# Miniprotein binders against p81326, part 187

Target 1, 226 residues: p81326
Amino acid sequence: MLHFGGFIMEINHISKILEKEREEYIRNKVEEYLKQGFSKDDAVNKANQSWRTYIGHRIQDVIYNLLKKFLKDSGLKVTTDKALNNRNLPEELDKVKRLIAINYGEYLFLPDADVIVYKVENNDIKIIAIISVKNSFRERRFETTYWKLKLKESPVTSHIKVFLATPDKDNEISYKCPNGKPKKMRIILEYELDGIYFLKEDFEETEKAKHFGKIVEDIIEISKKL
Below, E stands for the ipSAE of ESMFold2; O stands for the ipSAE of OpenDDE; V2 stands for 0.75 times the mean of E and O plus 0.25 times the DockQ between their complexes.

## First folded at step 18 (miniprotein)

Design K4 (at its last look DockQ between E and O 0.67; V2 from the best seeds 0.00; counts 0 for: pae E 2.4 > 1.5, SAP 70.612 > 70)
Fold by OpenDDE base, look of step 18:
Formats: structure tokens, sequence, C-alpha cells
Structure K4 (fold): chain B 226 residues (1-226), chain A 83 residues (1-83)
């Protein structure tokens, strides 16, 4: 394994760059919100939220584009939940939407699905995987596991793999037992999900916890079994 | 500022290329990996130029460090191609 020891483009460097950019971004946004009549505290909070949203979207976009590009040669297709939120969907995407829907009796709802990987064979669509992208775990720590469990409840969706992709910038789930203390969130996420993929180098690797670089191969392998 | 936004955009693009290069290298496609890394170098150099124009010393240092690492990686891959 080429220890791309130097390839530690640790999200840390990007994070550091982003952190510096964050300060300026925050300052500018705070000023903007102050001009809009918000209090200083509200302006700061809104600016921080705006930054989190921005970074989250950027990471999601990167992951989406990587998967789309790397899976293309294998004949696999990629979409997003956002793309499915259209009233006028192409037939293919309409089918995708229906095949990931969760039954709540009188209602069908979609799981959080930042990235959806599927294949088309003989006009039939098979959903392969859903990838949830999380930059941080401050809120809704087990939301992805909830959706995984819900998907398991139906024979229509039970085969769908659910993966988490994260830079885990705050080291919330990078290690199972740092300093001998179990990290509940890591353990539960790893247990319930089909895989966790880290966009970083410094993490405890296991059968289910891998570097993001392996996600493409894993998805392709899964697709061959469906 | 517009310049800062441009730097960020360049960095994100470079990041994408770096990930792509890693994936390619892991597959043994070292030549293509190098091409992606070289493209990333160009983007980072552009970002560095803008950072210097802005006088942001911290950003300059960060981009320079990243550039150094990418260049080192290119050399490492090149050595593997020669083996």
Amino acid sequence: as target 1 above (226 residues)
Amino acid sequence: SEEEEKILELLWKAFFLLWEARYLAEKGDYEEAIKKLEEAVKLLEEALKIAKELGNEELIKLVEDLLKRVKELIEEIKKKLEE
C-alpha cells in the first residue's frame, strides 16, 4: 500500500485553509447581518451557520462528483435527494425516488440521501447504495442509522447499502476507544451502517471503517452481487 | 472578497484533483495520477499568486506547504514508474 504519507492532504490542511477563510467569511457575514438589523449575537450565530452550510455543501459536491466520475466506467449512475425533489422527474429518476421511499402507512418519505448510487439493467433500476455526507456530528448524530434501519424494514429497500462519508474534523468518530474510553457514536455508527468512509488519514481502520478512496471499489463490488 | 473566493474555488478544485490522483494511483494508474497532480499544482500556484497579491501571509504559507507536498508526491510516483 503506497502509504501516500505525503498525500496526507489531511482535511487538516484544507481545514486550516478553510479555517482561515472561515474567519474572513464570518467577519463579512457578520457585517452583512448587522447591516440587516440583526443583533451582534444573532449575526455571529447566523454567520457560523452559513459557514457550516457552505462547507457542508462543498464537501457533498466533491463527494458527489468523485463518485459520479469514478463509477461512470462501471455503468453505475449517481443522483442526489435534491435532484429527486422535483415535481417533473424523468422516468428514471422517478423510479429511483420510488425505490428509496420509506413507508409510513399513509405516507411515503425519502431518507436523507445526499448521494444515491443505482444501476439500470434491462430498464429495471436497482438501488445500490445511499451515501450520507456529514461534515460534523453536532446535530442528529444517529440520523443516518435511523434511515438505515428504516430501509431494512422493507424487502424493497433492505438490500440498499447505507454509507457514511465524513472528514470527521473534530475526531468524533475517528477512533473506537481513544484513551481506553469507548466512543459510543463510532461504535453505533459502525455497527448499524454498512460502512464509514473517512476523508482523512488519521482514523482507526476496521472492516467497515475505511478511507474514502475505497468506497468506489466497494460500491462496484456490491453492484455485481445485485 | 472576490479574490478570496477565487482562492477558495481554486483550492477546492485542487482538492478534487488530488483525490482523483490518489484514486488513480491506488489503481496503479500512475501516469494519469501525475497528470492530475500537475494540474493541481497549476491551480495551487494560481492560488498562491492571488494570496501573495492579497498579502495574506498565513494563506501563503498554507498554499506553499500544500504545493510542496504535491510536488513531493509527484516525485515519489515518478520514482515508482521508473522501477
Scores: ipSAE 0.418, ipTM 0.760, lowest interface PAE 1.8, mean pLDDT 88
Fold by ESMFold2, look of step 18:
Structure K4 (fold): chain B 226 residues (1-226), chain A 83 residues (1-83)
Amino acid sequence: as target 1 above (226 residues)
Amino acid sequence: SEEEEKILELLWKAFFLLWEARYLAEKGDYEEAIKKLEEAVKLLEEALKIAKELGNEELIKLVEDLLKRVKELIEEIKKKLEE
């Protein structure tokens, strides 16, 4: 009962504050771009893009830090694709990078893996899961499913769980059949991914679609089976 | 502005603490959850001070409502400790 009533109210309230800050941020950015000589339409587009980038990075930081803190005592480590793209990569992270990279013939690319969970056993690294963080499904709606399918193609990466974490503020995938009609994005994402974790309370819960608070225990349980 | 950026920084830190407290409370770690919520109250009080300096009446009201609810949650969790 504590989990349900009190925390829902507080989380929703701070989300409302962030939306009010968005309005002021956009207004200020539009005026800044107008002073630079951009058209009103271009200024609005640039301001909205700037906000989306900011929010995406902040949500990813929250997820990274929560997982890093709560998985530590279970012997699990957490990194990000940003860390894997840095120069002078530490040896451990270089191994993580090599283990998750996808081979395209002459080319080697990292999947879109905002947050990566791995463990070290007997000096070997095993990738447990990747978590893709999506604030909106406006573009690249099924990008995460593509990477799941690519990882599934090789026996060395087929064990890696692929999760999606999202606030889904606009209810684009929160329900399977709103008004009795199947929501294609929700159905396909849930079918192809190993899990969807919502950073809000109002969504249709299923075996694969859960509140983000469940992700820590799910990852720990998966790591014990590997 | 620099003040608006500071408010956002404080809100994100408070948001992290609220999520951390939620996880701790789900695991029955009520005393640690309360400590995280009290830390969030301090950050929100700082954000409220800045919002008042800016004269943003709508933001002031939203932060005040959030502070009230977080403090009520702290008392609710304290009640759970006494069960």
Scores: ipSAE 0.438, ipTM 0.753, lowest interface PAE 2.4, mean pLDDT 84
ESMFold2 (binder alone), look of step 18: mean pLDDT 86; pTM 0.843

Design K5 (at its last look DockQ between E and O 0.51; V2 from the best seeds 0.00; counts 0 for: pae E 3.9 > 1.5)
Fold by OpenDDE base, look of step 18:
Structure K5 (fold): chain B 226 residues (1-226), chain A 83 residues (1-83)
Amino acid sequence: as target 1 above (226 residues)
Amino acid sequence: SEEEEKILELLWKALFLLWEALYLAEKGDYEEAIKKLEEAVKLLEEALKIAKELGNEELIKLVEDLLKRVKELIEEIKKKLEE
């Protein structure tokens, strides 16, 4: 958990760090694109898009590393969709890949699975959870929900928990009914997913919407029931 | 600049240690939590040094603020160890 006593690791510090990083990143990328012959406006737009991709990966990496470290003592393993996107996989990862695959008749496809948590017992692999990491919801608002629903359609994958982890910087899903108006996206995501974990302090907490610090405990508890 | 990038790197590492420490503290592993925080302090002090060398007042303030909070957390956990 990211709370101890009165110490709230205020998102403000993280936000400030990220903002400084962004400023530097954007400046460097703008210069790069200008050198490539883009107009100033195009360079700025491209830099901003590049930043969104960059920061998304960074947050994903942080979450991956945290989960990997904190779940290790419980005997749980963590991998990523990127790690599974190889032609030559170790046997263990090849099994993981197969156990999360979704059937589309003639084809098997993998869900978007930024982080995959699994355990190995008696040489058998059990997939515990998939964590989707979203920095923003401008695009693919219900993509995680789609994958959750698809996973439910098969007895092979129906047990897999699907979690969303997000800083939700723009407060797109932090509250259910801000100013008395229902946030459709929050309500649907919370309903369809097994949990939403916020990398922030300012959000409406519910049974399914929790601080990211609780995700480790929740995963461990789930793993004991499988 | 390269120095600013180094500061940011140190800050991210320190934040990671903070998260670890908080997790450990919640589990009651106070001693290990303190060790992580002390390591974070070292990183932040290094970052502060670089920030001062650059004369970047904004970064100096950011790092100093974080350092203060980390030290406060250490003291809080130490009190728990004594209980």
Scores: ipSAE 0.247, ipTM 0.631, lowest interface PAE 2.1, mean pLDDT 88
Fold by ESMFold2, look of step 18:
Structure K5 (fold): chain B 226 residues (1-226), chain A 83 residues (1-83)
Amino acid sequence: as target 1 above (226 residues)
Amino acid sequence: SEEEEKILELLWKALFLLWEALYLAEKGDYEEAIKKLEEAVKLLEEALKIAKELGNEELIKLVEDLLKRVKELIEEIKKKLEE
């Protein structure tokens, strides 16, 4: 009766507060970039990207803290790609980093994983899932699917679930066939990823496209099979 | 700008508490859920005070509306606790 869906409506309301602040933020950033010598068009583009980065990090922080808190009692641990990019890692996190890294011949890169869920059993680390947090699909529309495909290429990482969490305020992926037309982005993301979790109520729910409130149960259930 | 950043920090902390409370309520932990929502009310009331000091009428209205919704959620969960 009471569901995370109702809470998601309240996050959309707070997003209206942030939208009012966005206008002032963008204006100030455009002036800053113009002073740095960028053209008007470049300054506007950079200012909008700056805002999207800022709001994306705020949403990521909330998701990280929720997962950390609610997965703890199930023996699951949570970290971030920011923490893994630290120069001096504790042994446990160094192992996590090595277990998700992707080999490109001479180069070794971490996937763009905002939040990483793992477990430790007898000093053996199992990576359960990575969660990509996207507030907009204007840039790098299929970045998350690329990382899923790369993780599938190696037996070390092929079991790792890749989830997308998004408010999708502009309805870029909320429906498969809006106005009778297939939405390529939604269809491909849902096909390739292990799940899409929406931070709002108004979207087309499927077995893979769910309210964000379901993510904790899904992760716990997956962890029991490893 | 510094005051507006403080409002944003309070709103995001309140968001965390709201998400936590709804998850707890979904699992039947109504007493703890109410406790978290009451903490969120305190943060939202602080945000409202700062918004009023700024004289930002749009922020005032939005925070007041959210605060009203959180208080309604508290009452809804209290009804579940009595069942």
Scores: ipSAE 0.263, ipTM 0.635, lowest interface PAE 3.9, mean pLDDT 83
ESMFold2 (binder alone), look of step 18: mean pLDDT 87; pTM 0.855

Design K6 (at its last look DockQ between E and O 0.60; V2 from the best seeds 0.00; counts 0 for: pae E 3.0 > 1.5)
Fold by ESMFold2, look of step 18:
Structure K6 (fold): chain B 226 residues (1-226), chain A 83 residues (1-83)
Amino acid sequence: as target 1 above (226 residues)
Amino acid sequence: SEEERKILELLWKALFLLWEARYLAEKGDYEEAIKKLEEAVKLLEEALKIAKELGNEELIKLVEDLLKRVKELIEEIKKKLEE
């Protein structure tokens, strides 16, 4: 049979396509910002920030659609943080929202969970996993670990697996000890999270740090234990 | 630039079809997998035509590499059907 190995090969093409899309996007945005009167350095910095927002939504959409399609036959359902923030939620999604909410005394907040996987059995909803999509780690490097730790504080949410999905184009977390020096972000993220899934070929693979193509079978196996 | 964006959109759609085909093939749905890959070939051939009209050698190479991979998958799955 075909194995996820070919899926890993296609992930390398994703990286090449993303790089070409980045080059085109940055070129256009720099020219746009220069026309607005920004210096060259400011225009480049603003273009890169704009790209991070743009590509984050693209990757999130890819992940959502793939998980929705591939998990359907296993009785698993998928939603997004955007869908959960709509004011007129269906009863099912309202329950999903309540089941992942974090208590801060007088306030309830949703963790930053871009994609949520859950199942429905006998009108009960069980949250299986939350996937956070990060294209870079310059600003919010440990946000996902914070939410994992908060979810662990309650028996209602402590079972929820928290995954990170990333292309990590700048190699911020791809290796544990690049040049023999421990990379703090990679070490802490891998230790605290339930898994890191890379949308690229070139990274240090471990029990928790895997090619994105493994995420479907991992989620299915977790769901069987619940 | 509009043409470059169109090429990139076609490449993304082809990659989604490739992923769908792999999923179908792993389930044993080889005929449907081949249909998805043949659709991807059509999109990649369109992308290649546009890239050649632009003379963008980097995009031409990228499209050709992916097209080669998709065609290899088609033959691989067809071999499974013959066995």
Scores: ipSAE 0.313, ipTM 0.698, lowest interface PAE 3.0, mean pLDDT 84
Fold by OpenDDE base, look of step 18:
Structure K6 (fold): chain B 226 residues (1-226), chain A 83 residues (1-83)
Amino acid sequence: as target 1 above (226 residues)
Amino acid sequence: SEEERKILELLWKALFLLWEARYLAEKGDYEEAIKKLEEAVKLLEEALKIAKELGNEELIKLVEDLLKRVKELIEEIKKKLEE
């Protein structure tokens, strides 16, 4: 990785951009909610919640677009769980949907699959990876792990790699043992998932914890083994 | 303001181009990397223009710093092309 000494600067730029965007967004949303008749405190709370949703979707969209672009040359295809929620799906996406479904007896449910990578060979679809995108972990710390474990329970889905992509802005999982204290969440996520990919540079790199830039190569390599 | 939002949008686009360029450079696709960075320069120059028109010193500085970084990266990649 060309550790361009300037990456720290880029991270700082991202943070600054996000902060300015947040400030503007919050201000506008607060004003909107005030006009709707909410109290100032409620307006602020709602604005903050809206921001969290907004930025989460934005990061997800970015990751989706990046993966779609960089995996295209390898013949790999990318979709999202949102795209699969349509009633009328093309045959290809209908197959994708079925191949990631988890069996709960009388019901089939889809895992949280922000990004789904698959290949088509001889009209057969092979699911390669699911990427969960998390901006913050808050209360849903092990949700991705749950889905990974559920996918492992079926021979139909057991081969599917599950990756987590995160900027980890609050350093919740960037280090395993900062100051000698184990970070339970990092350790468990790294153990259970097939990989964690950071959209930042300041993290503890391991075999499974890598910079997001490595995800494309890893996915391509996995795809060759399927 | 709408102009500030536009600046931020341009900055984001430029950052993603920068990221793409790094990825390409790591693969040895230096020419395409430079092309992406040149596109980023254009976006940043536009952002800088708007920022200056607004007189927003913070945004001006932010854009200038990123522009500097992009240009430095172009130079670094060009050196690799010559090797």
Scores: ipSAE 0.315, ipTM 0.708, lowest interface PAE 1.6, mean pLDDT 89
ESMFold2 (binder alone), look of step 18: mean pLDDT 87; pTM 0.840

Design K7 (at its last look DockQ between E and O 0.49; V2 from the best seeds 0.00; counts 0 for: pae E 3.3 > 1.5)
Fold by ESMFold2, look of step 18:
Structure K7 (fold): chain B 226 residues (1-226), chain A 83 residues (1-83)
Amino acid sequence: as target 1 above (226 residues)
Amino acid sequence: SEEEEKILELLWKALFLLWEARYLAEKGDYEEAIKKLEEAVKLLEEALKIAKELGNEELIKLVERLLKRVKELIEEIKKKLEE
């Protein structure tokens, strides 16, 4: 078999192309937030968060479409948190939403579940995996691990695999011990999550940290055991 | 501009095709992988044409490097298919 490596086109290259668009976007958003009464510092922080959200959604769209296409013939279905937040949900998606919701007394919340993989078997829905897409780890670094831990608290959701997909543009989690020093963020994320899938070639591979191209086979194998 | 938006959409579509081709090649579906890569070449060639019309040197360099690598991958996979 040919080992398919060495692609140059990664999401990070597209982000470089967007740098001038990013600058204009942030300027306009800062002006909007200042008009709303936010301080300069708050407006800048909100604008940068907005841009990161935009890029994250573009990456999420790529991931969603790839998984939908490649899992279809294995009897697996894919949806997104965006689709689940639609008011007029088909019955199937309403069931998916209920099966991943976490109870906090008077409140129900969805975990950080950007892309959800499930199957329908005997008219029953089984959630296989949740993929969180993170473009950057500057804010809320460990939110995905929190949601994994919450899902583990209930026997109804404890089987759900929680994966992280990331381009990791700034090499925040690409290596466990760069320069001989443990990277706390990489170590904890890899320990707590079921897998990390990199949308780039340059990273330290382990049994839990792989190139994103391996995720389809991993999900299929997991689904056979559920 | 509308031209820059067109280049960006072509690049996102090409990225999707490259990931498709990677998956197919890893499964040993070399003929289908080549088809996806050839489609990506067409999109990248269109993006390069627009980038040259705009005179955007950074885009031109990026797309040229991507095209070269994709064409090399096509030839490598064709060699594997013939074995």
Scores: ipSAE 0.335, ipTM 0.687, lowest interface PAE 3.3, mean pLDDT 83
Fold by OpenDDE base, look of step 18:
Structure K7 (fold): chain B 226 residues (1-226), chain A 83 residues (1-83)
Amino acid sequence: as target 1 above (226 residues)
Amino acid sequence: SEEEEKILELLWKALFLLWEARYLAEKGDYEEAIKKLEEAVKLLEEALKIAKELGNEELIKLVERLLKRVKELIEEIKKKLEE
């Protein structure tokens, strides 16, 4: 791995940018909520929650745009679960939606699929991968794992790769055994998922845990085998 | 402020270009990587200009550090092209 030591966007720089953005965002939201009649404490809490949602979407958008751009040359297409929630879907997206649906007997539900990668060959759609984007693991720590396991239960969806992309800002899953203590969440996620891709440099690399920069190549390789 | 927001926007765009450049360089597309980095330099220079106009020392320092790093990366890639 050409440790382009130089491309280490120092986690410190991204962190600083995010901190600055957060501070401004929080300040503005607090002011907004105060004007709405909330107490200072409630305003702060709401602002923080709003920030978590905002930054999550922002990271997701970045990942989506990146994948869309880099996979395009390989003839691969990218969509999102949000795009699939439309009642009036183009035929192609309607097919995509159906091909990722999980059977619950009387009902079909979609997995959480922040990004969906698929290809179209001879008017047939093949789903290649689902990427779940998580900024933090405070809530629903194993949600992505649940969806992976559910997708495995059907021959229609069993081939779909499920990846997790995360900056893991709190180092919840960056290392398997920091200080000799196993991180249950890292171990389980790595075991159950097809890959974990980190939007950071400081993590324990394994066969399944890689820098996000590898995801494009991995997806392309998978697509060739389908 | 609106200007601070603009700086942050430019920084995010620059970071995206850095990521693209990294990806390209890893593939051996060094020339295209350099182009992306040069674009990033332009964005960062614009951000620096705005930061200086605002007198925000913290942002100035941040952007200057990023600029330095990007320029160093360009030079590193250029050396590889010569090999």
Scores: ipSAE 0.163, ipTM 0.578, lowest interface PAE 3.2, mean pLDDT 86
ESMFold2 (binder alone), look of step 18: mean pLDDT 88; pTM 0.858

Design K8 (at its last look DockQ between E and O 0.48; V2 from the best seeds 0.00; counts 0 for: pae E 4.4 > 1.5)
Fold by ESMFold2, look of step 18:
Structure K8 (fold): chain B 226 residues (1-226), chain A 83 residues (1-83)
Amino acid sequence: as target 1 above (226 residues)
Amino acid sequence: SEEEEKILELLWKALFLLWEARYLAEKGDYEEAIKKLEEAVKLLEEALKIAKELGNEELIKLVEDLLKRVKYLIEEIKKKLEE
């Protein structure tokens, strides 16, 4: 009787809490910077810059904890880029790391994958999806598409779904054609990625651009096909 | 500001408990779901007390909205348990 679709209703609360958290954070940081002697304009700019870093980590934690909790009963495991960069890496995570790494000849690099979903079957690891968390698209706006294209180059990694999760508070990618003009960033991201999941209510929904609450169901269905 | 940060921390914890409860209820674990929601009520009541002491009307309304939601879900799940 209760359905996972209820996560859509609860995503509105996430957006509202994040909005209030932003208001509180900015107010406190502006006051802090004013006391340090910055002008009002500089204090506001610095506070907004500080918020963008803070909110990115906050959203990653929300996504990690949500996926870890709700994918567990489907036999799916979740890890992070941070965990994969630890020096004393457990064997299971070392295998995950090797399975997502991109080969550049003599060099091996991890894609920017904030959250990684995988399964373990008979000691074999299958990477299901990576989720990139972006709060803004001012720098490296197409970074996630670059990594998707690199993963597609090898048959070993070509199955890996690449998702983008974002609050997109500044509406940088929320609509395909705002004011009738195509938004290059949204159109290319949606075309190249396997999905975009918004942590807010107000955006243009498509088959690939969805409310974040749908990500659990989507990942479970994908895992059944692999 | 520490008090406002505490309110927001409590709101996040309550929201996660709400999500856990919905998941448990979908699996048919109604008693455990209610337990999680009752934990969320306690956190939200603490947040509401702090928000009222601060006089932050926007936070008061946000906490009250979540609290009403959680209490509604408790009653909805209790109805299913009676069936």
Scores: ipSAE 0.212, ipTM 0.568, lowest interface PAE 4.4, mean pLDDT 83
Fold by OpenDDE base, look of step 18:
Structure K8 (fold): chain B 226 residues (1-226), chain A 83 residues (1-83)
Amino acid sequence: as target 1 above (226 residues)
Amino acid sequence: SEEEEKILELLWKALFLLWEARYLAEKGDYEEAIKKLEEAVKLLEEALKIAKELGNEELIKLVEDLLKRVKYLIEEIKKKLEE
């Protein structure tokens, strides 16, 4: 493995870019909220919350675009849960939506599926993978595992791979046993999910925990077996 | 500022190209990887120009560091092409 030591998008550079973007974003949002009549403290708090949402979407968009581009040559297609929320879906996306739906008796609900990878063969759609994108694990730490387990309960969805993609900025799941102490969340996520892909270099690599750069190859390989 | 936003946009685009280049290089498509890196260099050079015009030393340093890295990668890949 050519440790292209140089391709280490140093967490440091991304972090610096994000920090600069954050500073500007926060400043602008604070000003906006102040103009709306909020107190300084409220404006700051709202700006920070807005930033968390914004950066989450941005990372998701990046991942979506990367997967879409790199999987295209393999004939694989990519969509998002947002795209599936439309009332007027093309037939193909309507089928995708139905094929990822989870049965709750009288109701069908969709799992959180930030990115959905599928293929079309002979007018049949096969769902290959769902990628959940998490910037931080402050909330809903095991939400992705819940959906994975629910998908396993049906023969219709049991084959769908569920991956987590994260920069893990706060090193919540980057290591299994930092300083000899087990990280429960890392261990459980790695056990329950089909893979964890890190948008960073500083993490404990395992069979299931890999750099995000490997996700394309893994998805392609899975697609060949379906 | 609008200029700072432009710099950040260029940096994100460059990072995307770096990832593409990495992917290509891992597949052995070294020539195409170099092309992506060269495109990244162009974007970073543009970003550097804007940063210098703004006199933002922090951004200048950031972009310069990235440029050095990208250029280094190009050289490393070129060496592999010669092997």
Scores: ipSAE 0.278, ipTM 0.665, lowest interface PAE 2.4, mean pLDDT 88
ESMFold2 (binder alone), look of step 18: mean pLDDT 87; pTM 0.853

